# VHH binders against q3afa8, part 7

Target 1, 265 residues: q3afa8
Amino acid sequence: MDKASLGIGIFDSGVGGVTVLKELINLLPGENFYYLGDTAHVPYGSKSKEELLILGDAIIRFFLKLGVKMVVFACNTSSAITLPILKERYPVLMEGMLEPLRKNMPAKAKVGVLATEATVKSGLYQKKLMETNKFQEVYMIACPQYVPLIEKGIVSGKEVEEATREYFEPLLKEEVRDVVLGCTHYPFLTETIQKLYPKIQVIDPAAYVAREVYRKLKENKLLGENGGKVQFYVTGDEKSLKNLGSLYLGYNIDRVQKIDLEVIV

## First folded at step 19 (VHH)

Design x1
Fold by OpenDDE, look of step 20:
Structure x1 (fold): chain B 265 residues (1-265), chain A 125 residues (1-125)
Amino acid sequence: as target 1 above (265 residues)
Amino acid sequence: QVQLQESGGGLVQAGGSLRLSCAASGFTFSSYAMGWYRQAPGKEREFVATITSGGNTYYADSVKGRFTISRDNAKNTVYLQMNSLKPEDTAVYYCARVAVFTYYGSRIYPEADYWGQGTQVTVSS
């Protein structure tokens, strides 16, 4: 089988990764995708490195069994913690949420980052951004209200707007003009954010990820030509993926296959 | 290379005042936030005050109303005016370049990427 005809695996702890999937589909119409939501083990932010690695290994093995030419870590936590390790363990192309942004984002004096509390507390995201020497000031904003609202399908209206106004207050005070969505859920709120703050440049890392994936596939002569299929998998509840995934992707997700990860302890 | 040099520390009686200065070099001073931290004996280093490149200031609760941070971009210098000093203010004070501001609601956590050598401030009873 032509390696270029193999699919691309995408995983997240939940539904947030569909935002990355959407960008990949748009940029890579010739590819087939396997999306895995590890909903049985959410949230990832509260897990230890060891736990995340165990899950990561199981996930990579799952994708390899399906036959993939690349795995995309559509999870900020996994991108930061396990990707650097797993890429050395398995002979498959891998990409995450952070490196494409770091490599390709233009320099700015100030940058805001909306992220989960767990991401902010880890300190890894801001550290990696600062290592690029592209920014003088990084403003990390913990956004604990966003994921719960999004998971409920609330992506507009009073509650989201009020939370957004709260989170953006310090950014506006410091005249920040560029704001990175540091969680894969947050692109659900892009329209709401832009409506409130039309002068703010909202930066979705997913766009950078898609471009980097394209670059890597092209470089390795692995671009597909007959794609367009997406298969959805979950390890736990499928409801969120079906509902919110359908909403974001703009089509109804009818088929989600439940799987059990083969965890090796 | 980034260099930060503190001055102005010393011995002062409770209720007294000191003004610390920090001379910066090796980077475009006006483009960066600056700050002060302190470390008392047997304690962890703690945030005292910061001033952003835009001129916004933030203070630890323990020094609000008593300390004032300011900057002179023409001189590449950041200052800390310390008034109404207390014995508990005794510490080594460090100048820092502040690179990251973390927000949890209304709370701000400034993080430095470069530090000075520090200057001793001693407040006697």
Scores: ipSAE 0.845, ipTM 0.951, lowest interface PAE 0.3, mean pLDDT 94
Fold by ESMFold2, look of step 20:
Structure x1 (fold): chain B 265 residues (1-265), chain A 125 residues (1-125)
Amino acid sequence: as target 1 above (265 residues)
Amino acid sequence: QVQLQESGGGLVQAGGSLRLSCAASGFTFSSYAMGWYRQAPGKEREFVATITSGGNTYYADSVKGRFTISRDNAKNTVYLQMNSLKPEDTAVYYCARVAVFTYYGSRIYPEADYWGQGTQVTVSS
């Protein structure tokens, strides 16, 4: 009966959303979280809008069956492409990666953004940043190699460094000093990026997302108290979540439930 | 009010040269990237050249080596020097303020937030 006792659903295409989950657990210790990695369909960055909408609909319906008061799109691709559409289809509260970043980034003359190809192609990330009037030059870099490498557990070494040098070449040329991680997977690469480019300020928006989730729950009188549980789900392979996800969270993810999404075309 | 005013268009023979100018006002010119786009009759507008606030330049493949973009921050003016002109260069040329630079590998896709009124360039055979 009490809506405030419902959980918070969080999804990503794979392990990347754990970077958002960590910030949420820390800021909202009284809440229950359901984390879904859609690993049967990773990577999202190469998928069409139509595919992402079908998957997004199925994911939200899954969370509604579990009993959630809010769905967090812990995927920049889904946040850019599907959240604006899906929020009109469902009355549940939603938050994604774009609005918290848009609201909380300080004004800078130049900013770089590393993002998936689908996020960049959507044009929505760029549009949201331009609407702020906080930036004179925005540099959007499509990084198609990153998510597949990260999902294989490859977050350092020659292959990652070569891809990173390619992606950063235009940012270095324009002396961009502030770079936003525009995909929830990319925080796993922060150490590698900083080793290569110690003068660049790497910005992870996950903390901004957690703050906005808190604000929305408080504003709607939906803050919970007796939670603190996290349940993990995947649609396919669980290896990346259990290995890299556990390392990032700082504890062992023992139980992961495999589910099949109920897609409707 | 952001204003961009092009000048220097006209008729030129193939193989000739032309220099476009764009006077800018209503914003801190030196802090922004500037660019040129063009639209031929019946075609969609296409990117030609851009120069960032730091002075770095980027060109569409179709004009590399023939066109040169430059800026004079003291005069709030951006220029396009067009050499070795071809009939295919015939278009209305628009000065633009450029806000977003998108990279797919080596390809750059600049996006403008303000446009001038345009100046006609006609290259005769």
Scores: ipSAE 0.759, ipTM 0.905, lowest interface PAE 0.5, mean pLDDT 91

## First folded at step 20 (VHH)

Design y5
Fold by ESMFold2, last read:
Structure y5 (fold): chain B 265 residues (1-265), chain A 125 residues (1-125)
Amino acid sequence: as target 1 above (265 residues)
Amino acid sequence: QVQLQESGGGLVQAGGSLRLSCAASGFTFSSYAMGWYRQAPGKEREFVATITSGGNTYYADSVKGRFTISRDNAKNTVYLQMNSLKPEDTAVYYCARVAVFIYYGSRIYPEADYWGQGTQVTVSS
């Protein structure tokens, strides 16, 4: 089997990686994808580095058994903590959430980030953006109302608009023109945000991830041409993937395979 | 190469005033937010005031109405005018370059990426 015909593995602790998957499907329609939500072990943000490495090892071995040429870490925590270590353990190509943002976002005086309270408290986004030396002022906005609204299927209308005005107030005061969607749920809100603030450039990091996956595959002569299938896996509950994932992708996810990860301690 | 040099600290009686200044070099001063933080003995370092590159100002609740932050971009200098001083204001005051602004609702938490050496402010009763 030719390496270029192998698939691309994508993982997140839950449904959030679907936003990356959507961009990959659109940009790379000739590729096969395996999506894994590690829902039995969510949340990743509270786990030790050692626990995350054990899980990451198991996930990469699972993808290697399926036959992948690349693994995409569609989880900000795993991208920052485990990817640098795991790339030394396996010959498979890897890409994460933060390096594509760091590489592809143009230098700006000011940048805003909409994120969950947990992401803001983790410090991971702030650290990655500051490491670029591309930004003089980074505005991190905790957005606790967004995920509950999105999980109820409310992505437009008065409730979302009121929450959005609240979150954007400090950004408008400081004349921030570029705003990063720092949570995998927030791409559902792009149309509403753009309606309210047409002069603000909304940045979904998932598009940058897809571009960097393309570039790595091209550089390594691994672009596929006869794919187009997507297989979905979870380790625990599948409800959010079937519901939120289907909504975001625009078609029903009918089959999700539940698996157990083979951890080695 | 970022350098922040505070001056203007000293001893002052309660109710008095003091003006701190901070000379900055090694970066494009007008493009960055600047701020002041303080650390009292046995306490955690705490935010005092910040001024963004656009000139907007933010203050800790404990100093609102008494302290005023300002900047002079032509001199690469940030100032803290401290009025109605209290013994509780006794601390080492640090000039800082502020790079991250964290918002939880209306509450702001500025975070510095570079610090000065600090200047002692002592408010006697």
Scores: ipSAE 0.772, ipTM 0.928, lowest interface PAE 0.4, mean pLDDT 90
Fold by ESMFold2, fold request of step 23:
Structure y5 (fold): chain B 265 residues (1-265), chain A 125 residues (1-125)
Amino acid sequence: as target 1 above (265 residues)
Amino acid sequence: QVQLQESGGGLVQAGGSLRLSCAASGFTFSSYAMGWYRQAPGKEREFVATITSGGNTYYADSVKGRFTISRDNAKNTVYLQMNSLKPEDTAVYYCARVAVFIYYGSRIYPEADYWGQGTQVTVSS
């Protein structure tokens, strides 16, 4: 199938989507991937719904020009705010961070979620969790300090630890033991979080996303063969992608193409 | 299905006290957070107080020190003790089941998924 040989577009505001890309590469080694970090506009967590929609629209049009069979919203903010709208505008297959979480999260009496301010304000993340009827108390923690620190390559040390203690204070008070990483950047902080709170179960939805991508491609007869290539794009600074991204993926990201998004206001 | 029935509302003079009760059914009461919200004439419904399943309590700034939320899991009942009442406390008070707790720094925003029909509290000057 010629359509099945098309690539999969994956985007995030910056380096965070690499945490989803890693799981996709591992589960779908026969696929070609296009990764876009919208680093000219990071962080997404502080942006308005209108701006995120304009950027998301431009990103999908970029991927369509490259030739994709699917677009993965590897950004929790974009998944919550823009995916439901953009899904209605384009016939290309889409997957994000929220539906895989909803489908795969085990039942817990209490769950904590670390997320961006925009994700929390959207109300959609907590709505997806509540739709499961698996949780009695959901604790949504807005973490505005995290993405800027991670994009600077700061994933450990005093500043990250102080922010983390602040964010976890209410979770500890309510004895929450299960904490979801509600932003694709936050897996870079897992070691720091586990160092501070070894008894907390950290849940990274990236594996759930990869599983749902696999199922959706299979159901649509779009699973690829003979792929295995990954192409990287940024709209601005590429430093965090080349540094943290390479470390997380376990290989050197040596070619990154800088592009300008064709934004329509 | 979830049912929340408030009682104990009425007319009270400024400076007085009133105790609201809410009988809950249709769910495992002890596993859920409960709360109170209120809506004054011409205003939006606002958060008043919540008590988590673990017994921790949180209050809106406007009622701290005057109102106390409590629960009796054996009776599936949540209470709001309202002291030092002011005319500005006049509102319909709604019992609620609280499912989501949102934190922006130290600020907490409890969100309900079910409300009762409400009970009128009127505080005369």
Scores: ipSAE 0.790, ipTM 0.920, lowest interface PAE 0.4, mean pLDDT 92
Fold by ESMFold2, fold request of step 23:
Structure y5 (fold): chain B 265 residues (1-265), chain A 125 residues (1-125)
Amino acid sequence: as target 1 above (265 residues)
Amino acid sequence: QVQLQESGGGLVQAGGSLRLSCAASGFTFSSYAMGWYRQAPGKEREFVATITSGGNTYYADSVKGRFTISRDNAKNTVYLQMNSLKPEDTAVYYCARVAVFIYYGSRIYPEADYWGQGTQVTVSS
């Protein structure tokens, strides 16, 4: 059995994970990817830990049936809440949003983080950042309006700008200049954020994730060759994935397979 | 290594004033936010006030306008001036180092990573 030829599973609650997928495709052109947007259960940001674990377990089992050597949690909420638990349940390699950020973020006195309510309430994102000793003051901003707007395809205009001004008010007051996109959906808003606040350095962890995926595959002698295929799956509505996902990736997502997750209660 | 030592607590009549001090050591004081929390008997510890490394201040709604937090970086000391004290201000007051600031809308939840031993403040009616 040639494990290096197995694919890489990537999941998110919806379209957001394509921001990580883009970086993975660019850095790892020899790999096959399976992308799953759990659109029947989006948004993840307001779900309980128990709900997220049930969904995460089902998603990993789906990827194992497809044949993967690694699962990427391209969802900050799932990375913070479920990855540490699910990593102990399955022997497959896993990578999420938090550890690559921890390893690669430059030292700053102050840093802001835009995140979902679930990510903030977990406390794990803050804890992971503080473990670095790179930051003295961490500003965690819960952004409950963002994912619903993005999944509807609304990434600019007055409603997004109004929400963004609200979320950035405390960061501006504290003169925070470095802001981490603590949700994989939020890179869709980078242009809007940068238009409103051109002097703020927006930090997207997706590139860090891709670098750490590469490192883990290399260390385990699992780098693939002759790949380059990307297959897309959803559990519900596919519109945002085909529309925004195609725009962000720079090519049309023509075929998306709808699946039902095998949930075990 | 991080040490926070409160002083200045005591008994005071309602409407009175009290000033708490906290001497800090074991870290670069000027680089960190500092704060005060309190715990009344039978209740959970609650946020009172914080001052960031840049000098910006934030207060719980229950103490706004009555309490003032300040810091002296040369003395590695943070202060809490408490005016117009009420019996419900009775609590053990803890000095804290604050590392995380959480925002849900306009509400702020500062989170401490180190605590002092506390000083008792008792406000008589």
Scores: ipSAE 0.748, ipTM 0.888, lowest interface PAE 0.4, mean pLDDT 91
Fold by OpenDDE, fold request of step 23:
Structure y5 (fold): chain B 265 residues (1-265), chain A 125 residues (1-125)
Amino acid sequence: as target 1 above (265 residues)
Amino acid sequence: QVQLQESGGGLVQAGGSLRLSCAASGFTFSSYAMGWYRQAPGKEREFVATITSGGNTYYADSVKGRFTISRDNAKNTVYLQMNSLKPEDTAVYYCARVAVFIYYGSRIYPEADYWGQGTQVTVSS
């Protein structure tokens, strides 16, 4: 069997990963995708490294059983914490949210990062960005209002705009012109943000992820030619994925398969 | 390599003033935020003040109104003017290059990536 014909696994703790999926679909039309939302164990941001590794192992095993040629960690937490470890444990190509961005993003004197409180608190995002020596000042903005609004399907209007104005206040004060969406949910708000601040360059890491995935597949002669299929999986509630995922992807997600991760304790 | 060298510390009486200086080298000074931190005996290092590359200043609540941070880009130097000093201001003061600003609502947490060796400030009662 032509390994290049195998699909790409994408996982997140929830629906946020669909923003990554969309970019991957756009850039890699020849690929098939398996999307896994680990909704039974959300949120990931509050879990220990050990817990995340246990889940990570189970997730990778799940994808391997399906037969994938690559796994994309469409979860910032897992990308930062477990991906480096899991990458060494399993003989499958892996990519996460942070590395493609940090490696390929152009140098800027100042950069803003919108992220969840958990991401900001972890310190890993800003650390990794700073290690590139591409930035002199990084402004990390905790955005606790965003995910709840997005999960409710509120991606425009007064509430989002007010939150956005609050979050951008320090960025504007410091004349930051480049702002990274440091959560996979946040691309849902790109239009709203851009309307408010047309002079700001909103940077979606998903675009970098997609390019890096392409690069890796090409390098390994694993680019698919007959793709276009997406299969959705969840470990728990499917509602958010069906509703919000459909909205973002522009088509109805009708079929979501519920699975149980085989956790090894 | 990045180098930060503090000066201006010493012994001062309560209510007195000191001006700390930090000479920076090894990087484009004007492109970076600079800051001051302090560590008292038996306590953790704490943020005191920072000035961004754009010239915006932020202070810890404990020093607001008393301390002023400033910079001279032509001299690659950041300053901390400390007025109305209190015994509780006694600490080793560290100059730092501040690379990250973390915002939790209205709260700001500056994070440094390089530190000076520190200068002792002692405020006697």
Scores: ipSAE 0.871, ipTM 0.957, lowest interface PAE 0.3, mean pLDDT 95

